VHH binders against o26223. Designs and how they scored, part 5

Target 1, 191 residues: o26223
Amino acid sequence: MKLLWTSQHIKVTVHIDGKVSKMDVLEAIKTRRSIRKYQDREVPEELIDKILDAAMCGPSAVDERPWHFIVVRNREMLEKIPEVHPYGAMVKDAPVAIIVCCDSSLEKIPGFWVQDCSIASQNILLAAHSLGLGAVWTGVYPLEDRVEGIRRLFSIPEHVIPFSVIPLGYPAENPGTRDLFDPDRIHLEKW

## First folded at step 11 (VHH)

Design A17
Fold by ESMFold2, look of step 11:
Structure A17 (fold): chain B 191 residues (1-191), chain A 121 residues (1-121)
Amino acid sequence: as target 1 above (191 residues)
Amino acid sequence: EVQLVESGGGLVQPGGSLRLSCAASGFTFSSYEMAWYRQAPGKGRELVAYISSGGYTDYADSVKGRFTISRDNAKNTLYLQMNSLRPEDTAVYYCARGPFESYIDYYFDYWGQGTLVTVSS
C-alpha cells in the first residue's frame, strides 16, 4: 500500500473486506490478444509500474530472477526499433515499449533464463490487458541479428541479452477471440 | 478444409491498377490474420501486405503508399488494391492465412494457388 501526501489532498487506499478483483485470471488469459494498433494517448507511469511489478512476480529457475526491463518512451528510439526488428513494425506507433532482458551474471542454472524471461514477458501481456491496455510480444532472442540490433540501439552490454520487445498502449483495435482448446493435445498417463 | 482462391490478375501497363480478390472458405475468416505474398520469376516468396483480424495493416517498403490490403468479413474475401504498378511488381500473387497469435514472425499455414500479375508496356 502506498500513501501519497500533497499540500491539498491526501490519497489513502483503504481495503474494507479484502482485495477487489478487476478481472478473473482465467478470463484475462482467454481474452488477451496481440494488439498492434494504439490510440494516440499516453500510458501513465503508474500503469507501467504495475505491469513491471507483475512481470517480476513470476517464478524463475532456482529463484534466479535474471530479468531487467528497459522502458522506452522516446519517440526517436521507438521509431528506430523496426530498423533492427522486422516483426516490431508497430513499435513506432506505440506510446511506450518494454524491452525484457536477461542479465546473464544473475543466472544460477545455465540456459533457464529463456523460460524466466518468457514468464516475465507473458505476465507483462496479461497485466497490461487487465489494466485496459493492449500489447504484443515481438520476439528478439534467439535471432542473432535482432539481438545484436537491439543491443546496439540501446547500448546493452554483452552480458545482458535482449529477449523481447513489447509495445503497448490503449488499444485501437479489437481482434476478438477464438476457441483454441484441442483435446487431442491431452494425453492421460502416457503419451 | 481450408481453401483460398485468388482472382483478378492479368496484364497491365506501367502506372495502371489492378484489384486482386481472395475468396476464403473452410474456416472462420473474420478470426484470422491474412496476407498477400508475391513471387517474382526466379525469386522466393515475399510478404506484400498483412492485415490482422482487428484491422492492423503492414506493408513491404516496396509497395507502401501504392498498395492497399483490405478485407470484407461478411463476404469472406481479402483484397489487394494495386495502384501505380511498376514492371518490378510482376509476380504471382498468393493469398495466405496467418496465425491467431504469434510472437516471432508472421506464419502462414495455408496458401492459395496464386494469380499472375504482369506489368509490361
Scores: ipSAE 0.426, ipTM 0.726, lowest interface PAE 1.7, mean pLDDT 88
Fold by OpenDDE, look of step 11:
Structure A17 (fold): chain B 191 residues (1-191), chain A 121 residues (1-121)
Amino acid sequence: as target 1 above (191 residues)
Amino acid sequence: EVQLVESGGGLVQPGGSLRLSCAASGFTFSSYEMAWYRQAPGKGRELVAYISSGGYTDYADSVKGRFTISRDNAKNTLYLQMNSLRPEDTAVYYCARGPFESYIDYYFDYWGQGTLVTVSS
């Protein structure tokens, strides 16, 4: 079934304290946190579609767009991911995970796919947060054991490289706020 | 200055229980990931338990079901409840502070001096 992605205007409503509010881009960026605990609640397909749409909106090297996405909802498969990803224990408790992959055959310039998939992954995190979901980026690439583990588990072809596993769901934790601004990292005109 | 001070270690018989504490100061405790590590004689340091700032927990397989990591943000204190202790749990236990945000493995930048736990009949 070809998911006909109709470009519907993503009204991002974040449920904060029972109120649906529109989250602006800066707010999404500043308030996003890694979420590793999820409610026992399914994520609607509509939200996943919006997240994936956002994932594909980022720039890529010479517009190569090498990314592919595996959407995993099967409980058995979710439970197997931690077996090949030691620091992905939370995946088994998530209602859904997105695996971001690179199709190397789509690369136009070698090596930039890491940036491309990173941008896609970050967009997934931001989109999820803006939609009232929690997510966490669990790194796969460039750790060989994890890459091969995920590859085998999901029968991913050799020319396709698994990059990240992103579990997501309605958040069941609140990590609080963070301030990461560091003026010492800002240089004017020159170093 | 960031400080982590462990306490609660000691000698215990197999099957016994201990509760370790880690007093944190010099940083916003509630915002950081925390962990317990241990190092047995002649072995490397290993992760025992992890707790996120939001309360998510993870454990080494060897301690699952026996150990519980918790935190009291109001007291800036990390805890490790250790039940059903075994001789193989004998080690120096370290409190560790993690990063604000990471997309990779658990890395920690500050450590306490450790507290010795000896399980022996």
Scores: ipSAE 0.360, ipTM 0.731, lowest interface PAE 1.4, mean pLDDT 90

## First folded at step 12 (VHH)

Design D28
Fold by ESMFold2, look of step 14:
Structure D28 (fold): chain B 191 residues (1-191), chain A 121 residues (1-121)
Amino acid sequence: as target 1 above (191 residues)
Amino acid sequence: EVQLVESGGGLVQPGGSLRLSCAASGFTFSNYEMAWYRQAPGKGRELVAYISSGGYTDYADSVKGRFTISRDNAKNTLYLQMNSLRPEDTAVYYCARGPFESYIDYSFDYWGQGTLVTVSS
């Protein structure tokens, strides 16, 4: 990957498929919103590849990298997700969803996989946003009924734990942003 | 201060219609998901209808086809058009503000005082 750096406005530029992303990382973080309404438009496989590449760039506990990703494009399967995930209704309207999973056989330090998969999930959201897509993280773990429902629906093995379902597509809504900085959450030297 | 003020409740015959309004202030209305909940006497509150900032809607099965949620972002107002009313729809109806961002479930942090809807002969 070729990185282009400039001293005037510090940016990280990543070349993917020979094209340059221009969105500043702080801009991406501050402007990303949960998107639950999508255009009836396919998401190219190339964009999913870029998103999953970004997901796997996150750190993990002792480099355990416990994550696996199920890419769901099949209409029948997408339409079944709300049957086992009652608050995932928008998934049926998405052109594609990514299920983030933990393979517990890859854990090197027990219990850190939640942080690992959370990092991967957030990277998916940011990468999608930077590529002009909208996404939303719909919680699965630790809600046992949702975990078991998703595992059953996608034939996920017992040692693999579905963590999140992330529908994504070209956005059909444009929610605004808000300044969320709160100085009262900052403690210097001690609580 | 966030405020939600419902209006439009009243007494109506079965099969009748009512239109509820919720005037919102103290926040950027267009950025937030909104919902109507109801609470019948002696029961817990239940979701009636939901609308996202971009217009995605969802309804309780008991009201689908009869109720329509909508919003007017220019007027900071949430609406519930209630048609074909039944005695079972009798409840206090609450306007609720959803989260700015959440990765778990619809969660609602501000509520109006409610407006009473009574459907009876």
Scores: ipSAE 0.397, ipTM 0.681, lowest interface PAE 2.1, mean pLDDT 88
Fold by OpenDDE, look of step 12:
Structure D28 (fold): chain B 191 residues (1-191), chain A 121 residues (1-121)
Amino acid sequence: as target 1 above (191 residues)
Amino acid sequence: EVQLVESGGGLVQPGGSLRLSCAASGFTFSNYEMAWYRQAPGKGRELVAYISSGGYTDYADSVKGRFTISRDNAKNTLYLQMNSLRPEDTAVYYCARGPFESYIDYSFDYWGQGTLVTVSS
């Protein structure tokens, strides 16, 4: 399935109360929450494309861009993920999941791929939220059992490291808002 | 101060039912993930049931279909309905509060004192 990647400006249109509204970046960041319950509703391919486009827009160490993405829609495969990833129990109920991976052969500076894939993963979450979807980051790396479990399940080659599994869907829960701002974590000029 | 107080434990026969409660105070209960853990004699503490702030639930395989975790945000109370109890369910059951946002695993920072559940004929 050739994902047609068109570099189009992500016009995030959120239907709120029957009106199409655009969610700004600050709103997306502040209001995003982990969503683990999903509607029985398919996610259009167009939205996945937009999300993946966003995932590839983040910076990386010396622009190494080591990330790869496995898009999983197969029901059988989604149902198997929890067997090797206990924290991913919700994946079995998601219409789609994205597995973020690192191709170690693309790494230019050792160790920074974790940051690169983290940035990609976070952008997936934000983009999903901006598009009216819910998602959750379920960490795979560096937990060896999960890494190898996902590797085997998806026949991921040895030089490629599964990093995160991100189920997505239309949200069927509302975790509410949380204020995570902590001024005690802000230091001016010195610690 | 964050407080979690479990209640409802006791002696029950196999096949019986019990409902545990956890009264939460000292924090905005509705904003937090909650869980029930248990610790059987000579065993480690294990996750029994999880509930998100949004109402998503997850269970240990050993209790799936028998136990139900729920919450009443208006009462700041967490519940565990336990049906079809088995001797192997005998343990001290603990209420736990989770973090805001985690991407690795279920982790909890506050615990109750626990309530003993004994399943015996």
Scores: ipSAE 0.639, ipTM 0.840, lowest interface PAE 0.7, mean pLDDT 92

Design D30
Fold by ESMFold2, look of step 12:
Structure D30 (fold): chain B 191 residues (1-191), chain A 121 residues (1-121)
Amino acid sequence: as target 1 above (191 residues)
Amino acid sequence: EVQLVESGGGLVQPGGSLRLSCAASGFTFSSYEMAWYRQAPGKGRELVAYISSGGYTDYADSVKGRFTISRDNAKNTLYLQMNSLRPEDTAVYYCARGPHESYIDYSFDYWGQGTLVTVSS
């Protein structure tokens, strides 16, 4: 059964077997892997919209929300990223990439923008995974050569800091799961 | 427990070929990123080739088009096919196991003892 509600904007909820199908959040966190091979298949704009919505749901220092996102689909631009970003070689083969940036004019607490943009970047990875996509976070900041190379390539103004480049697409590889739990990292009450 | 054993090095003339192998044990090989590094005298280790658990590959600029990394997950073995060898490829070559995830560099936590490749007339 489909349920449609229409008002000043269109709102839709889809139910399957009387429930909305969801991946458990802990399962999503534990099964997400970095994906560097992608199918030759476009990613619909509506999936990118959902991913960016998720990216903006994270907390930020004093609600500063300093993040901006550049969505890159142009083949020529995707192919140029490896010229300035050594760890971003797979970007040339991705149908789309998202560049997470900090607008320093929005910064209210100096230096916390790194945490803010890290939260947004991780949310992109998890949202992509939940939608059947694969992604990888390729670090830009604080590696100054990468920062300046990406800024130059995309005409990013000096007050905006590129933080990460995240290529994504339908996965063409299947990495295994990982067991990273280490109880020695857990301290009860004191160190 | 983790073991990485390289083999296949030797002396070759410029323009020749070698195939390196790395036998892995003590971990779930198919789940790990793997790489070949090399170290020439007086230099640090440098990345030669990288392969993800899913088969994605990347290469140093100095070896692109000449070297091919591959893996056989059923045999727990990593390979490096080296063609069109040059004197500057002379180095000890190391098999390396990567961490599960990294976002800034191809970084590695276990290394073999290395196998010497010498390219000279």
Scores: ipSAE 0.421, ipTM 0.736, lowest interface PAE 1.8, mean pLDDT 88
Fold by OpenDDE, look of step 14:
Structure D30 (fold): chain B 191 residues (1-191), chain A 121 residues (1-121)
Amino acid sequence: as target 1 above (191 residues)
Amino acid sequence: EVQLVESGGGLVQPGGSLRLSCAASGFTFSSYEMAWYRQAPGKGRELVAYISSGGYTDYADSVKGRFTISRDNAKNTLYLQMNSLRPEDTAVYYCARGPHESYIDYSFDYWGQGTLVTVSS
């Protein structure tokens, strides 16, 4: 039995046996949208594992890989996140959220962790989408109130910086497609 | 040219209802986040309601349960249904176009001229 998720242009097939037909990377990039409405449906751990695997596959500065991930499924905790994250209202309705963090003690060169965690976060979004899930990047860093709010809520040590909160679930909305190509942003050989 | 034109404002008694409309043109309406803002006399502009391109909605706490934001993509129109209006809801209401999506907060780059809503006995 195949579960077909149809976006306007892409069919994602999820097999009952846990096999997921993945879209190609270009299609994933082109069709990914922020998803803030989710079905009342649990996300299998296997899919979270795949997403986290993808999150750790990106490059980092001198391979420092400073990222940590908090996987949140507890309903009470999910409901508390919006209290400290005003742009995270949808988190309370998600079956799961991933908090991407930086362990500063793992930095080899200071300052590049933002790129590292951004790459990890984007890979989470793309992986989720390719697996038929919806997700949204809700920024935490560098907003101090959000950083400290999430820190306190999850007892995150001082040397670890929460970077993003990414709720995930099976999509209950279809934002459609967008065209973001801008040839004016392309310069040949020189500005 | 991007255009947003609000309508539906007026004078209403406390407890009354109004429905605001915003006619959008000059862009692919269905692809953009939209919002209603309001600015009361002597106050700053504040977010009232948000709606994503996919139909996700969020509201200011002060209007939750009373206001409903919606969109008709076929008509390129944004709506704000306002029920149980209070004197403190008196403001100029603005339709706003946001990004396709954002990861930080609600940010908007185009605004209508606004429509005045006055709630008074």
Scores: ipSAE 0.683, ipTM 0.854, lowest interface PAE 0.7, mean pLDDT 92

Design x35
Fold by OpenDDE, look of step 14:
Structure x35 (fold): chain B 191 residues (1-191), chain A 121 residues (1-121)
Amino acid sequence: as target 1 above (191 residues)
Amino acid sequence: EVQLVESGGGLVQPGGSLRLSCAASGFTFSSYEMAWYRQAPGKGRELVAYIADSDYTDYADSVKGRFTISRDNAKNTLYLQMNSLRPEDTAVYYCARGPFESYIDYSFDYWGQGTLVTVSS
């Protein structure tokens, strides 16, 4: 049975009246794309709060919740991030960025903080998209130069590890949809 | 089969201009990120310019303001307009196809054979 995935063009109707139509979770996952161009428009604090709330809703190893978030709106700081983050060129054009960090002192089981911060980062991306914003995950950890660069730039303590930088803004681009489904990656009962 | 074929390379004087083309086939060109890389003699391969499927672009600092990456999806062709060429731009230039999504670096899985650009007086 060839599952004909009809590419339903989900028209994200951005209602002018600030009411972001609630996107269902599957739609958010399926339609999310990395957004690297942003409008010259500020992101309301209320939306950032919602995004951060979502970021903290994911599971973590033994509920260790090791994550911290730095919200960056200062233009000078945003413009400096690309200097230490070669993959972060778009950050200078974003109205806001979230830096996801791990506080190692909160880690209960060693090594799982990467999964924890990954879950938080992905939730940020999905939440942003569901709210009509665009975002992109720019990896910091485990690249030492980037980790140290971000650490120095934001005076992050040694026991805190910057994990990702996620610029956010209202999208000024519309990437096409991509079908990433691969049935060859699905194994039934056994490999 | 995925194919990338570069063209447009050659000898040019310093300060000159050159336009590279990359003909893509065997995949839905419009859906993929694309890039130009170059490899100078005795050096590693380096990213020159990137273009997303959304036409977002990024450039190496060494070529900013001089090079322009663009794409024509109707022609399945990637371009690199190179202006104000310098001797240090001498390299084999490669067209590359990128992944769907990456959060680390611009990474590419298919490459052309390359086209030589020589900038010399």
Scores: ipSAE 0.533, ipTM 0.812, lowest interface PAE 0.8, mean pLDDT 91

Design y1
Fold by OpenDDE, look of step 14:
Structure y1 (fold): chain B 191 residues (1-191), chain A 121 residues (1-121)
Amino acid sequence: as target 1 above (191 residues)
Amino acid sequence: QGQLVESGGGLVQPGGSLRLSCADAGFTFSRYDMAWYRQAPGKERELVARITTGGSTNYADFVKGRFTISRDNAKSTLYLQMNSLKPEDTAMYYCARDSFETYIGEHFDYWGQGTRVTVSA
């Protein structure tokens, strides 16, 4: 049975007039793109709160919820992030960034915090997109230079590990959509 | 994955123009973000320009409005119009499929063999 995935062109109507049309979860997932250009427009605190709420709604190993979030709006700090994060150039142009961190003292089972923080990071991206914002995941962990750079810059304690930096803003680009479905990656019952 | 084939490179004088083309033999050209990269002798490969599936473009700082990236999905072809060429633009130019859906930097899933651009008086 050839699953004919009809590429339904989900028209994400971004209503300019502040009313964030609620997109369904599948639409959010399918239409999300990394956004690296932002408008000169502030992101309301309410939206950040919603995004952070979403970030904390994901599962974690034995419900350890090891994540912490640093919300960065200070222009000077945003401009410094690219100095320690080579893939963070766009951060200086964003009105806000969220740094996802792991508190190792909260970890109950070793190693699963990466999954936990990944889930949180992805939820941030999806939530941002669903709210009409653009974001991009810039990886920090496990690159030691980036980890240490961000740690020093934000005076992050040794037991806390910066995991990702996610700049957010209203999108100033349209990356379009991609069809990433690959039936060759699907195996039925056996490899 | 279809082969990317660059063309249009050559020798030009400073101030001259070239138009590079990249033909994608693949059937899924429209599904990918595309980019031009260049590598000068002894230097690292660097991004010149990118164009998304949505048509958004981004240029390196050194481009300064001199180059234009475009795509024709019907022809499965990527273009780079280069005007006001300078000696420092001398490099091998590569066409690449870039997803840019990466969190660790630039990511290429496929690129061509390149076309050489030489800018010299």
Scores: ipSAE 0.291, ipTM 0.671, lowest interface PAE 1.3, mean pLDDT 88

Design y2
Fold by OpenDDE, look of step 14:
Structure y2 (fold): chain B 191 residues (1-191), chain A 120 residues (1-120)
Amino acid sequence: as target 1 above (191 residues)
Amino acid sequence: QGQLVESGGGLVQPGGSLRLSCADAGFTFSRYDMAWYRQAPGKERELVARITTGGSTNYADFVKGRFTISRDNAKSTLYLQMNSLKPEDTAMYYCARDAWESYLDTFDYWGQGTRVTVSA
């Protein structure tokens, strides 16, 4: 049975009654796409709170939870991010961006913070998508120029490492869906 | 870097049709989203059409149903069927591999392009 992936326009019907229809987790994972174009529309604080809540729900090494989040809505700051982040051009067009950071002083075991912040970043993307927003992960760490650029721009302390910049907004593009399942990447019992 | 090779361009009259092809010899074609871009003289390069690994398609607003992007994974070939061509469609057309989900850069691998001229 060839599952005809009918491009069902996930009409995130934002029901007027504030109940954001909750997307199934598998649906969210499978249908999520990077979004780099945004509507001229503000993102409610409530949605950002939900996204940040999700960001903090992931596992971390020995539950160290080393992450911090900078929420950026200031237009001037959003416009400055592309100056220090060459892949961050879309940030200037977003109504909000989240900068995911690691506080190294919170690390219990060195080096696992990359996994921790990656998990947090991915949860941000999934949560955003499930809420009808578009987002994209723009890598900062471990590119030194980007790390220092973001650090300087936001006066981030030396013991805190900016990891990713994630612009968010209501999507103004639809890149479609992908099918990336590859059975050749699956090994049973042995390589 | 795998070489994308575009073909099928040429001179056509307004209202005519062309079929562009792009052969991908460099990477596993089926694993990447593909797109057609075009660049007219003095203008910026712009997206014409995209097709995902799953077969979903997206078109620029100016296409208005005139063009169809498709792919043959077995042949590692991307196509653009262009119908009802207009003079404003005159451009160099490029095939690209899209790294849409890259968190570093959208590495668009581009071919050399094929020229499309629509003139009376």
Scores: ipSAE 0.325, ipTM 0.667, lowest interface PAE 1.1, mean pLDDT 88

Design y20
Fold by OpenDDE, look of step 14:
Structure y20 (fold): chain B 191 residues (1-191), chain A 120 residues (1-120)
Amino acid sequence: as target 1 above (191 residues)
Amino acid sequence: QGQLVESGGGLVQPGGSLRLSCADAGFTFSRYDMAWYRQAPGKERELVARITTGGTTNYADFVKGRFTISRDNAKSTLYLQMNSLKPEDTAMYYCARDAFESYIDSFDYWGQGTRVTVSA
């Protein structure tokens, strides 16, 4: 049975009228794109709270929830992030960034924190998108120079590991959507 | 990793046109977003245009309707039609598998580039 996946073009109607159009989960997932250009517009604290709430709703290994979040709005600090994070050039243009960190002291089982923080990071991206914001995941861990750079910049203690930097803002670009479904990656019952 | 090979660059007068091509020797061309980048002497590499697997296009602000990115999946070839060229468009142009959705620096899929010179 060839599952004819009809690519229903879900028209994400971004209502410009300040009303957060509610996306369903599948729409958010399918239409999300990395956004690296932002409007000169502040992000309300309410939206950041919602995003962080979403970030903390994901599963974690044995429910260890090792994540911490640094919310950065200070213009000087945002401008400094690219100095220690070469792939974070867009951060200087964002009104806010979230740094996802792992507190190793909260790990119950070593090594799963990468999955935990990845889940949190992805939830941030999806939540942001669903709220009409643009965001991008800029990897910090496991690149040692970036990890140490961010650590130093934000005085992060040694037992806490910066994992990702996620700038957020109202989008000033539209990269479109991708069709990434690949049936060749699906195996039935066996490889 | 399939080798990207750019072609079509050259010397043109202001107002002239060029058509760049990028051949992807990879077997999975249709599965990747593609993009053109350029790098002028002494400047950073910058995005010119991108085209998604779904055919959605996006252009840099400086393009202003002068360039058109397209793809032929059957030929595994990316194109950039450049019209109304300006001296400011002088650069090395690179074809890339677009890592727009990468969370790390992924500039590993660049061709050797093709040089575009716009001069009177």
Scores: ipSAE 0.332, ipTM 0.670, lowest interface PAE 0.9, mean pLDDT 88

Design y22
Fold by OpenDDE, second read of step 13:
Structure y22 (fold): chain B 191 residues (1-191), chain A 120 residues (1-120)
Amino acid sequence: as target 1 above (191 residues)
Amino acid sequence: QGQLVESGGGLVQPGGSLRLSCADAGFTFSRYDMAWYRQAPGKERELVARITTGGYTNYADFVKGRFTISRDNAKSTLYLQMNSLKPEDTAMYYCARDAFESYIDSFDYWGQGTRVTVSA
């Protein structure tokens, strides 16, 4: 039985107009895109709080919750991030960025913190999107130059590892939706 | 992994036009954001233009309306119409996949490139 997945073109009408359209979780996941252009508009603290709340709601290894978040609004600091993060050029144009970090002292099982921080980062992206914001995940870890660059820039302790930089803002671009479903990546019972 | 094959490069005079094509032998062309990059001798590779699966286009600042990126999903082909070419546009032009949703440096699949030379 070929499950004809009818690609329901979920017309995500990204209302560019600040109306927080409530979207369901599947819609958020399916319609999320990396956004690297932002409006000259501040992001309310309330939205950041909601995003961070979402970031902390994901699972973690043995519930270790090793994540920390640096919220950056300072223009000078935002402008400096691209100097140590070659893929972070858009950060200077964002009204705010969230740096996701791991406190290694909170890690209970070695190595799982990457998954934990990834989950947190993805939740930030989804939450931002659901709130009418655009965001992009810019990877820091495991690139040593980026890790140390961000560490120095923000005076991050040695036991804390910067993981990702996520600029956020009201989107000034609309990449559209993607159909990424690939049945060839699905294996039943065995490979 | 489908091979990207660029074509359409050549020698043109300043002010001339070229149309580059990128054929994707893969079956999933329509599912990828696509981009054109270029690399001039002694310079780093730079983005020229992007087009998303949704048809959204983005251009580098130096394009200034001179180039148009487009795609034909039915033909699995990416295009770059280049008008008002300048000597500074001389470079190897590369087609790339998945240029938009990377969270690190471009892990785009690249073609072999097509050479564009703009010279009087």
Scores: ipSAE 0.397, ipTM 0.742, lowest interface PAE 1.0, mean pLDDT 89

